# Ledger of designs, part 24: VHH binders against Metal-independent phosphoserine phosphatase (IPSP)

Target 1, 238 residues: Metal-independent phosphoserine phosphatase (IPSP), of Arabidopsis thaliana (Mouse-ear cress) (f4ki56)
Amino acid sequence: MGHEWIDAEREFKWSEDVKVESEVTEIVLVRHGETTWNAAGRIQGQIESDLNEVGLKQAVAIAERLGKEERPVAVYSSDLKRAKDTALMIAKTCFCPEVIEVPDLKERHVGSLQGLYWKEGAEKEPEAYSAFFSSQNDLEIPGGGESFDQLADRSMDALEQIAKKHKGERVIVVTHGGVLRAIYLRITQASSAGKLLNASVNVVHLRDQKWIIDSWSDVSHLSSVGFLQRGFDGDAKP
Key: E = the ipSAE of ESMFold2; O = the ipSAE of OpenDDE; V2 = 0.75 times the mean of E and O plus 0.25 times the DockQ between their complexes.

## First folded at step 10 (VHH; framework vhh_lunsekimig_d3)

Design t8 (from s3 with T106S K108H; at its last look DockQ between E and O 0.87; V2 from the best seeds 0.62)
Fold by ESMFold2, look of step 10:
Structure t8 (fold): chain B 238 residues (1-238), chain A 126 residues (1-126)
Amino acid sequence: as target 1 above (238 residues)
Amino acid sequence: EVQLVESGGGVVQPGGSLRLSCAASGFTFSDYAMYWYRQAAGIERELIASIYRGGSTNYVDSVKGRFTISRDNSENTMYLQMNSLRAEDTGLYYCAKERWRVYDSSGHTIEKFDYWGQGTLVTVSS
């Protein structure tokens, strides 16, 4: 990073002038397409659920949009099938011959809530439900679930490692609502990330070791195929 | 040159304890999440514990509550404290700094971006 900037300065100038324009890494974060459990209002967490027919059409739509934009040098995904399937569609359309699986980008483990419908979570698993919505960031969700800090630490570590490999380049990263929320909150220190819609495009930049949100929750490419209006893992707490 | 060196393995009785170390060099240790894997005979390496830059940790269910991962960034060293050892914990233990896989456009695995040491053997008798 600083060393490469210094080398570029030597190439373009004979004085000690600092180059005005720094290289920017662009990471296009995508939430996977709709799954059967998304449509049913069921809590997935790390349980696998396949893209449904709408989700497959959404994957095509996001791939077509990104294929009209500057070609990315790589496509990354979580290790969950719904994200990998979305990423493979994008990679084919963007002429990226490979997808890089990053296990630390998998969705939050939400413990005993996994498999429940959102509407029944408070009644059937009150402790896990309360922990999921708690403002206590180090509180693990009962049933083997992750705290917010556990999720956010692994999500940011993965994002930083991807950015380190792609200084000045553009890459696509397909992941999940919980991961996107954690990234947003860690970068911005905000109290809410808003709704994180299936097949949404969320663009971040790394410049001069600083993360910048360029755009967030963009679904403009989905006007004809449609999308669920609720946020990640149901409508509670966008 | 990236180098990871595991140590601290040995023979122990069921219910006993061991402390494994992973000495790292050739990279900025504090910039990376670190991982412990184990490999029993006839099985692929399995992830058992992770530690992240922010200090958060994660464990597979079979070791949670018995094993504790930790790191000392000033010494470029990661540790695994293993308590209440069982026969099923017998195996070769590796530390790693990355766990990425590459898939082709057909979804088949092409390669892995894993840096592992030589491993340290843990034998839990009976």
Scores: ipSAE 0.710, ipTM 0.869, lowest interface PAE 0.9, mean pLDDT 86
Fold by OpenDDE, look of step 10:
Structure t8 (fold): chain B 238 residues (1-238), chain A 126 residues (1-126)
Amino acid sequence: as target 1 above (238 residues)
Amino acid sequence: EVQLVESGGGVVQPGGSLRLSCAASGFTFSDYAMYWYRQAAGIERELIASIYRGGSTNYVDSVKGRFTISRDNSENTMYLQMNSLRAEDTGLYYCAKERWRVYDSSGHTIEKFDYWGQGTLVTVSS
């Protein structure tokens, strides 16, 4: 009586590859509104300057745009006033109870160039001016300024930390032109980040440990307010 | 839990050298920028040195050229080599991870989020 071992062919139901929809972290990077110094063509760096009337209107326009989109879970900002003021407007409109200040999102320290006009920088501080536009990324700007590498490192560190805290979520980060440029170049490895305009909205995604630029230098929300056409261009001499 | 433990403080004469250490645990050390702060008596705590993931460093002007911040990711330890010490360098030195400050919708500071050690005392005195 041969016990036919019914080899129950366990139909290995190939578990449907639960397409683990890779959680996408969305970071909306915002350059602060126009300042008095921006309008004047004055080099700010880490010097404090206030939003001008246009900048305030720009901040409102950004807030209104973002308020119509998916609600962010948090708003981050550099510790410079022009960014914080922009961030506070956004947070209020998006019903975020707080703004989280991140000092490493601060604008590039540009050494002896700080306080000068772009038009006079080459003449008054030629070494610093040359350093700022140098292709040498480890070159510090004279007068206590940062190299591009220093800026990029702290900017990316801040970005990564924020992303880790908010995996799969949407957050807003208000920062500066130099920081945005650094982030763009580190992510894309491109030769240029292009012009970065005040009050621009820039969207980046983190998926599977890879950063992707979704949109860059979007100022469509400023049609009624206006903006400076020159923007921030760290890649070309004004 | 994030833990930071400073060591290496002591008494040294002006012109002397000291090396501080910060042992880190409870997080992936290599994924974070690290910072040294110091607090002198009657003065607010101040950032003096930063080291980022990429290895770049920043210094405040008062310590530039004299202090060197470094890190060993394999040991989860950050260092501060202090040379040419001055009396004004006297203070409690803190190791820190992350730099966050929270504001309410009105711009008022609610809370500061920094991870700090207990500090190590550096005294520069003749």
Scores: ipSAE 0.354, ipTM 0.717, lowest interface PAE 1.2, mean pLDDT 89
ESMFold2 (binder alone), look of step 10: mean pLDDT 77; pTM 0.738

## First folded at step 11 (VHH; framework vhh_lunsekimig_d3)

Design u1 (from s3 with T106E; at its last look DockQ between E and O 0.75; V2 from the best seeds 0.56)
Fold by ESMFold2, look of step 11:
Structure u1 (fold): chain B 238 residues (1-238), chain A 126 residues (1-126)
Amino acid sequence: as target 1 above (238 residues)
Amino acid sequence: EVQLVESGGGVVQPGGSLRLSCAASGFTFSDYAMYWYRQAAGIERELIASIYRGGSTNYVDSVKGRFTISRDNSENTMYLQMNSLRAEDTGLYYCAKERWRVYDSEGKTIEKFDYWGQGTLVTVSS
């Protein structure tokens, strides 16, 4: 734990209007590496699929990039294996021997769409497909799927709790396209988060109780290893 | 000191109802997502319901439609209304304010919670 933004004020005998440097919490959000189902164009949601050979190389590339940056004090992941495996590679390179698993950062449950190939979703499950792309934020996806509000509420609560433990510090969080989209939309109030690419790096800051997007969808570390341009489950619109 | 105290458990017949309470102290209750877990004999604790700051709730399939999680931030209390109880609902019920785990390169996972209460026992007898 580096320092809290108010500890210098505790030592001062100055008036309340003496300026103190604001603490900035930096959270580096990473979408997991490419999986077998990503490459096949198959919708995962909360169904497990392993990192493929490209995904493992992407995890190495992310880890090498982050290992050259300021060392994080902790590495967090969702409870899905694709995120955990990506996070372990980062933790190894950044000298964090353990990863903190956060179940509320797991990908959106997308109901009856889970397991389908993307190209057949609208034809085979038109009601679930329509719900997934609906602008109705409280509409649950048929087949046990989550509404946008359910996803976004748990994603933001997880992000806030991580930030609360790391005031003024830098941490890495490995998660999923749907979660990243929900975080972006809740922070910015925008109508779209853009494409959320496998192995992208997305940086947010918490400063003075305000979330700020520092950078988004950065894949500059993937020039030699490559990445899929399409964004299944991460390319959805509100 | 963070403290979570579960109450309201008891013996009930199949099809009956029960309401559990979780009294919280030592932290700003309204700032946290809150969770109910249950543990049957010989089984690991399982998450059954969640309630988030934004008001959203989520349930495991086996209780959805039968159980309702709610909270009263003015009383620092969370509730679980359990209807249409079944024998498989028998177990110790716990509340928690965090649901994080730690794992290492060997794949070992341990729970990481700051605090659990003693739990409240629900027995569905028949």
Scores: ipSAE 0.697, ipTM 0.860, lowest interface PAE 1.1, mean pLDDT 86
Fold by OpenDDE, look of step 11:
Structure u1 (fold): chain B 238 residues (1-238), chain A 126 residues (1-126)
Amino acid sequence: as target 1 above (238 residues)
Amino acid sequence: EVQLVESGGGVVQPGGSLRLSCAASGFTFSDYAMYWYRQAAGIERELIASIYRGGSTNYVDSVKGRFTISRDNSENTMYLQMNSLRAEDTGLYYCAKERWRVYDSEGKTIEKFDYWGQGTLVTVSS
């Protein structure tokens, strides 16, 4: 009676490669609402200015939009008032208990251009004006201003630090046109970031150490409020 | 645990020079921007210099041309070369990692999330 040793071929079930689903970090980048200076065509840089009536309404519109989306785990903001005020509105609506201030999200210091009107910049501060629109990224704007590289470095560092803290999570970051431009150009390596409008919503993803632009310059939430058509365009001479 | 240890402070005459050091540990130093702050008596702590991962640097106007921030990633150390020192430069100098402040829903500051060293005292006096 021959005991047939049934060689149970242990089907080596290759442990399903737990596809470590690459955790996607989502950062919603928001440009602050319209300020009195934006409306006037005045160069702000790091000078403080307040949201005007339109800007306040825009902030509400942003908050309402974001409040209908996935709840963020945190809200970050530049330390400039116009960004903070926008961020506070968003945080309230999204039930975030706090806004985290990040100084490196501050608008570009534009040197002697600060406080001038765009229309008069070329005449009153031609060197600074030329530097601002220069293709030379390491050129500092006269009057204590930042080069594009300086702006881009601090902006990207801030963005990456936030992303590291919130891996696989959704966060809101309220900042400024220059910062958004810098981030866009660093991520895409494009020649232009296009127009960056006040209260625009911009979504970037970090996946496997790669940044991707998901959506850019979205102002669909402003249909009832309106916006300045000019926006921020650091690539084009006014 | 993140640790930052400042050194190099002392008493100098106006026009003199000092070099501050910040020894960092407990994190990947090269992955972070680093900052120098200072605090004079009775005045709020202020940012004076920044150095980012790519090597770019920023300065406040009051120290531009006089102070130089640098870093040695191999030694996990950041430096502040201070030249042409003035009386108004007197204060406690802090090395910092990250710059975070928390505001409540009313816009009031609740907490700072910066990592700080113990500071090193710089006294500029004739």
Scores: ipSAE 0.290, ipTM 0.696, lowest interface PAE 1.7, mean pLDDT 88
ESMFold2 (binder alone), look of step 11: mean pLDDT 78; pTM 0.743

Design u2 (from s3 with T28D; at its last look DockQ between E and O 0.64; V2 from the best seeds 0.73)
Fold by ESMFold2, look of step 11:
Structure u2 (fold): chain B 238 residues (1-238), chain A 126 residues (1-126)
Amino acid sequence: as target 1 above (238 residues)
Amino acid sequence: EVQLVESGGGVVQPGGSLRLSCAASGFDFSDYAMYWYRQAAGIERELIASIYRGGSTNYVDSVKGRFTISRDNSENTMYLQMNSLRAEDTGLYYCAKERWRVYDSTGKTIEKFDYWGQGTLVTVSS
């Protein structure tokens, strides 16, 4: 038999912890839905390819998931059609009549690899293929392609500017695998970002001027419609 | 009040050089990517060069190897060194700090968050 007492200081500290975390900017990063070139194993980069039937269903699934969550104050996208179309579906369901187009969220230019099938890249464009997989972050891909640093600098600048306009708010950003990989690696300093799947949801927070990965590569909304486990568009692994 | 002021334009012969400047005020210059655009008569403005906070630069193919974008954050100034000028480089040159647009299901896009300078004219003629 004994007496139990409640620690009043724990309740006070709990309340203060909640207040600090309420100043969090949440950015929900979405990789666009599957395209015809994704399904074919063909390298897009900045070449346009349309969402296929699966990609459209994936966009609906993303929109339904996000429509059940806290309403975002804005929807952003890259200027490539596959991202814009995915973002329009999300914006419709989340009651955002317009989407904000951010050109610096465009997929990596991958030079002479663009248009090739993934499996033929090493044979047909060995220098571009090697440059793409190189750990040398300032190496530009032959054929007008971007280095990792060029991609990552513009991707992080775009992310920072979006966050600056939305302190304490929640926004959706539709972009590409290469951009997501660059953001992840710049935030975490890791060696790999893992698989970046079509129609995945990836959540980052900005709190006290520091970026935090809240969740990454979430495809739980795709159980019915399915998704490709492989794709070149931003899936590169050294 | 945000202000961007371009200068350094003029008339030059083909093969000549010019250095453009963009003086910025009213915002924290070092916190922004900066851009150069040009507009020839009868066409839309085109992006020609970008410089990002991390130091990376990008150029359109038509100016790669001839133009160099740079910035001096202590002077709140961006530059465009233009070498080997061609007649096709003739136009009004603008600096900008943001490049966001909006669109809806109609497919039209319009400028939303951009700030532009007033422009400086570059004329390349024989």
Scores: ipSAE 0.689, ipTM 0.857, lowest interface PAE 1.0, mean pLDDT 86
Fold by OpenDDE, look of step 11:
Structure u2 (fold): chain B 238 residues (1-238), chain A 126 residues (1-126)
Amino acid sequence: as target 1 above (238 residues)
Amino acid sequence: EVQLVESGGGVVQPGGSLRLSCAASGFDFSDYAMYWYRQAAGIERELIASIYRGGSTNYVDSVKGRFTISRDNSENTMYLQMNSLRAEDTGLYYCAKERWRVYDSTGKTIEKFDYWGQGTLVTVSS
């Protein structure tokens, strides 16, 4: 009675390496349109200002550009009016029914510099001016301003939270030059973010918990509207 | 489910101190910025302090120099040390993990931030 050992050939089904296509989250970061203060070279910080005529046209141009691209699942904005107004234009064109306000995306509080002209900042508020351009990232700007670390921390936290909510999706975020600079520097660890122009479109990707700059300071959509060439350059003295 | 439980409120005299706690659960506490809000009677709820993942903190002007926000990620707890308390500090204090609002195409706010806790009452009275 020969016990036929049924050699159960365990077919090692090589689990097809399901190439988990790394889900890429795309965040389109937009600097708000030009304001009257931008045009005048006046330091805004967290002071409210309105888009000027150029800024409004820029907002439309951004919206038109983005409206031709992949539809975002959401539009976010800082709580400052100039960003909100830009975001509303974008949301309308992209058929987003609402804009999500994120206060942590607001511009850097620049203390006693707020309301001054860049040209007069060093003279009228030398300590604040020095602090703003300081390499000391934890130095708060006098007059209730934020340090770079404070700005960067809140900006990155906001960005990360948005990304977590929209994993693998495309979202628009309307914010400010200081915030964009902070985000860029934190992501790249570079010494400079370059010029950040009003109404610029900046694309970042999150893949496998790593942020990548896809495109930066793109103003190709402004060819017919124009833009201030000075932009926001927080890395160099004006 | 996200849960936030505030504690530490009470009655204190002007110039006194209180320490509030916020116990968090249901999410990765260390991955989020945290916030303290307060609401006085008849007044809209306001943000008063923020603590970010990197350790940075922000305060509204009215509490600067008097209040200190901190967190212990190992305990999933956020704190608010309140010193030199004033009558105007009286209110319900809430903790939150988000600051988002929603507004419609007209710019009108249609949804405000949700608070998960019941808050803790701080009364500053002589």
Scores: ipSAE 0.837, ipTM 0.920, lowest interface PAE 0.5, mean pLDDT 91
ESMFold2 (binder alone), look of step 11: mean pLDDT 77; pTM 0.737

Design u3 (from s3 with T109E; at its last look DockQ between E and O 0.02; V2 from the best seeds 0.00; counts 0 for: pae O 10.1 > 2, placed apart)
Fold by OpenDDE, look of step 11:
Structure u3 (fold): chain B 238 residues (1-238), chain A 126 residues (1-126)
Amino acid sequence: as target 1 above (238 residues)
Amino acid sequence: EVQLVESGGGVVQPGGSLRLSCAASGFTFSDYAMYWYRQAAGIERELIASIYRGGSTNYVDSVKGRFTISRDNSENTMYLQMNSLRAEDTGLYYCAKERWRVYDSTGKEIEKFDYWGQGTLVTVSS
């Protein structure tokens, strides 16, 4: 009575590649509210300045907007006062217990241009002015300023560190126009980041080690407050 | 109407060279940065080279030293010289114009335009 071993051909069902939905990290990049210097067309760099009345209102508007969106797990900020004050407003509204300061999120040090008006920069500090607008990304601005590469490197480093820490999460980062420009250009490799307005909301995603710009220069929340039209345009000579 | 037409693709052996062209029309070519993208089978399209208005260029690491992007504004044409080609360079290569952004009265971006050609196929095989 020969036991016919029925070789049950185990149909090797190739496990359907469970498309592991790549965990997306969302970083909401915010430019700080309007300062007195912004309104005056004065170059700030890393010099401390305060939010003006409009800037404070802008900060509130940002906070209100973000407060209606998905709750962030953290709020990061440049350690410069104008960014920090903006971030504090956001954190409060979003029920974040603290604002984490990140020095690498500081505005570009622009050397001898700091404190000057844009309209007078070319005349008073022509070398620094030229350096600032130079296509040479490794050119440091005279007077202790940073090159674009230096700015971009530290900005991206900060961004990447934050993303690494908060993989698959949503975080708010309050920073500056130069930083945002640098980040945008590094991510997109575009020729220009466009106008970066105070209190703008910018959303970037990290998916599978790739940065994507989701939205950029959004100021829709400022309809009742207003904003400076000039914005930050580091790519164009004023 | 913006038109981008790629050409120059073909089959080459590893180590070979190929020159791609992108003929542009329907816009002021010199006013825009131009880009080369490529898409390998099963892989997302990737930016590989950029050339800006002033002639500055950027490359992804995988093509640095091997590929050269250039432009002739008088001919409204962008080029990609590809040397030392590798199997991994196989793919459809696209020419792209700098993105056009439109903002509403609030400064919000409402339209983003990316213009692409139809692509030219590059096959690197032994």
Scores: ipSAE 0.008, ipTM 0.242, lowest interface PAE 10.1, mean pLDDT 87
Fold by ESMFold2, look of step 11:
Structure u3 (fold): chain B 238 residues (1-238), chain A 126 residues (1-126)
Amino acid sequence: as target 1 above (238 residues)
Amino acid sequence: EVQLVESGGGVVQPGGSLRLSCAASGFTFSDYAMYWYRQAAGIERELIASIYRGGSTNYVDSVKGRFTISRDNSENTMYLQMNSLRAEDTGLYYCAKERWRVYDSTGKEIEKFDYWGQGTLVTVSS
């Protein structure tokens, strides 16, 4: 027996007041900037790949946009470097002193597809490829991959826990295409979330215990920098 | 006030079984994902199983098919059923509520916000 852990009940105390709609929690969900593997059409999942030059410029563009909006009280991130690097840029520009890493926001593990180019997935890993695109939500992807339900359950739990700490406040959450798709589908019960683009801004609100999509897949801040039209790096359809 | 109390550890032979319990208090148990970690001597704690509000579970490969995580929200208790135990499973087993870390804007880790129990010892020896 023995204990030397920091109590996680301490919350951020740095925010502007939301005077008109104090009961609304606003979560700005950001897909990380472009990586070298995104540009190459190579499947990352939970394999690390760094932001490329475009991805870094995209992170600056997101940060500048968010820096002109109401200041967030916190910035949250997946534990994967591409998301954390995007989050650090946002935190710096928005003068948020801390980035909170949340492991359950990491991209879907896509099993034996990880590392392959999308063009070769069906040939090289037909069972994993079929599982990835299957409508069966409890089907795990061969090679240690997650089912859609596993991904969606951990994504929504992370989102709900963040929202619980920030009632009536505004926070930024940097994550991945698969996670964003899962959140959208769980909130809306729709059949599609559309394309989840690198460096997109996606805004959700929690009001009276009900999630509302305020805006989705907004890339208006990327006019000069650009973005890949293909939005697939997790469980999104090609 | 968060308290997590593990129990059910002990000494077993290879191939044996144990059932661990984690009694939780000081928070609304049903609102949170819960986790089991283990720590072998000289190694940092590793996540081995997760259970989420929706009922989904995840396991690391080394325990998949042998360990089963479950929860009883009415009893504020999480369980880990461990079957087909191996010598490599020896260690302190912890239940956990959160696994968040805090970094400053330069990327330096400055705080760790984890809730842990005291651990329960599992020894698998022949």
Scores: ipSAE 0.620, ipTM 0.829, lowest interface PAE 0.9, mean pLDDT 86
ESMFold2 (binder alone), look of step 11: mean pLDDT 77; pTM 0.731

Design u4 (from s3 with I110L; at its last look DockQ between E and O 0.67; V2 from the best seeds 0.72)
Fold by ESMFold2, look of step 11:
Structure u4 (fold): chain B 238 residues (1-238), chain A 126 residues (1-126)
Amino acid sequence: as target 1 above (238 residues)
Amino acid sequence: EVQLVESGGGVVQPGGSLRLSCAASGFTFSDYAMYWYRQAAGIERELIASIYRGGSTNYVDSVKGRFTISRDNSENTMYLQMNSLRAEDTGLYYCAKERWRVYDSTGKTLEKFDYWGQGTLVTVSS
């Protein structure tokens, strides 16, 4: 008897408990690193703002974490530069020579709020501000902004299309707080998604045509580099 | 395999209307968002309208209020109703199943539309 009982016990239990299961697709959703406008409390929406020094360090931390995990077969991003730059850092460490740009993963267009500081939104654009926080899911934000339903429909469709190409595989998708919130709410039917932190890792699984949240808003890789506690909070919670 | 066939193009005077169709085959149509693109001579293809599985639609500003995208999942067909046509709307109209690009560390992007039709010509003249 030369073998460790612990090793034999673990292998025996795992092997005997295996049954025929359908394939599981794993999608690692990442909110882009911190931008200059995130730090300033300024509303971006679809306006470009670059990763700042902290955001670049966060992208390195994400890339290092994911580089220690199983290699994804592909890296996807929104078409906004802050997401593309974060995704390029990840792709480098994950040996993905190209990143796939998915325009439907861009942040919510928030209409006339774009460019304002959050603290001035209610005074300068009261109707757009009210629409952004409204529980009416089909209400478009004044100034060409999207309703929640428009955002959520395109976000879920993008997620479904990516999953369709990667049945049983692992991929990484870099996107935005509003998109992550919409995905979470559509999958869970919850009333709130909580705060979505810059550079957070959020894992979903597709099994048997059902979406499952595996983990959400994980920032454990950021203990050294830090992150904005403010996060993204698109809910009207007190 | 995947096929998308556009039809309904033609010549129309300014202010007129046309209805484009996109017949789809080779995939489960209801599982996908669908898109209309427009391409004028010598210009890159531009997205003009999109429709998602949940029924939501989006339009670029230049066509919003004039064009209406719709779909019939039972007939695997997408439509574009074009009203109040302008000379600037002249071009080759494509339907697409995907609108992805690829890029690398140089930042260069390439269009990667794996699935689109051959287009239908719309001419707004005279």
Scores: ipSAE 0.621, ipTM 0.823, lowest interface PAE 0.9, mean pLDDT 86
Fold by OpenDDE, look of step 11:
Structure u4 (fold): chain B 238 residues (1-238), chain A 126 residues (1-126)
Amino acid sequence: as target 1 above (238 residues)
Amino acid sequence: EVQLVESGGGVVQPGGSLRLSCAASGFTFSDYAMYWYRQAAGIERELIASIYRGGSTNYVDSVKGRFTISRDNSENTMYLQMNSLRAEDTGLYYCAKERWRVYDSTGKTLEKFDYWGQGTLVTVSS
């Protein structure tokens, strides 16, 4: 009675570890070019202002830089003119036929500070000025302004939506100093985002649902054009 | 398919209150900021309130202090509590999950990415 040892060769099918190559989404965040108000030290917020001559040259410089890099699949911009104009230059050079306007990428509404000069803000609107520089993130700026939390929430929502639409792709986003600051602080949990210069290029990556700063405040493309040294630091009193 | 269904509109006297609802389906509701728009006769549709994933809300000045936007992610529903209603609040009210606009190199608007329901009519009349 021969015990046939059924050698159940359990074919361990090595499940090919489908290396889910974690698709990296790349968002190139660009601060718009210099405006007449930037040059004058005037607080813009959500008030419209135009790129000045330097800003236009900066926009070209950004476009030229990005045009030499990997072609983006899309260009996004806030709905403010200074960002749109910068974005249009970039889109043209990068062969993007369209720009997608995202209102939630607009600059922080800074309430009664809008239209004032930074130098006079503390004197003319002390409460708003104090609120703007406050560490209280839920404090709204008097005069209809946004709190940091409001800014950060809408900015991050916009960024997340863009990333979801372009998983594993490269996109350009033209926005503003306050938005960039908010994004940086939310991503890094740092105490400061540093100086955010006009026409700066900032690169963030989304991998496995985690945001990473790849490069920040890069203005190397402006060597021939120049830039305002003050920039937007939002963390320090002017 | 993304669906948004507004409800709760009606006729009210000045100073009255209404609560609008927006029932959402076809997408992960909790993953999106949501918005209320309104359109008065002969006027372009305007954003009046926003609620973000983090809980922050924004309002246009004309409705600040009177309107409150809220959401219940468990029910996939957004709300707009409207108090102290005025004649100028009359219009069709819409909810949306996106408000992006595509424009060309000339700055011309080509397309809007707005998801709208049929709207709900709010009439404020004495």
Scores: ipSAE 0.853, ipTM 0.928, lowest interface PAE 0.5, mean pLDDT 91
ESMFold2 (binder alone), look of step 11: mean pLDDT 77; pTM 0.738

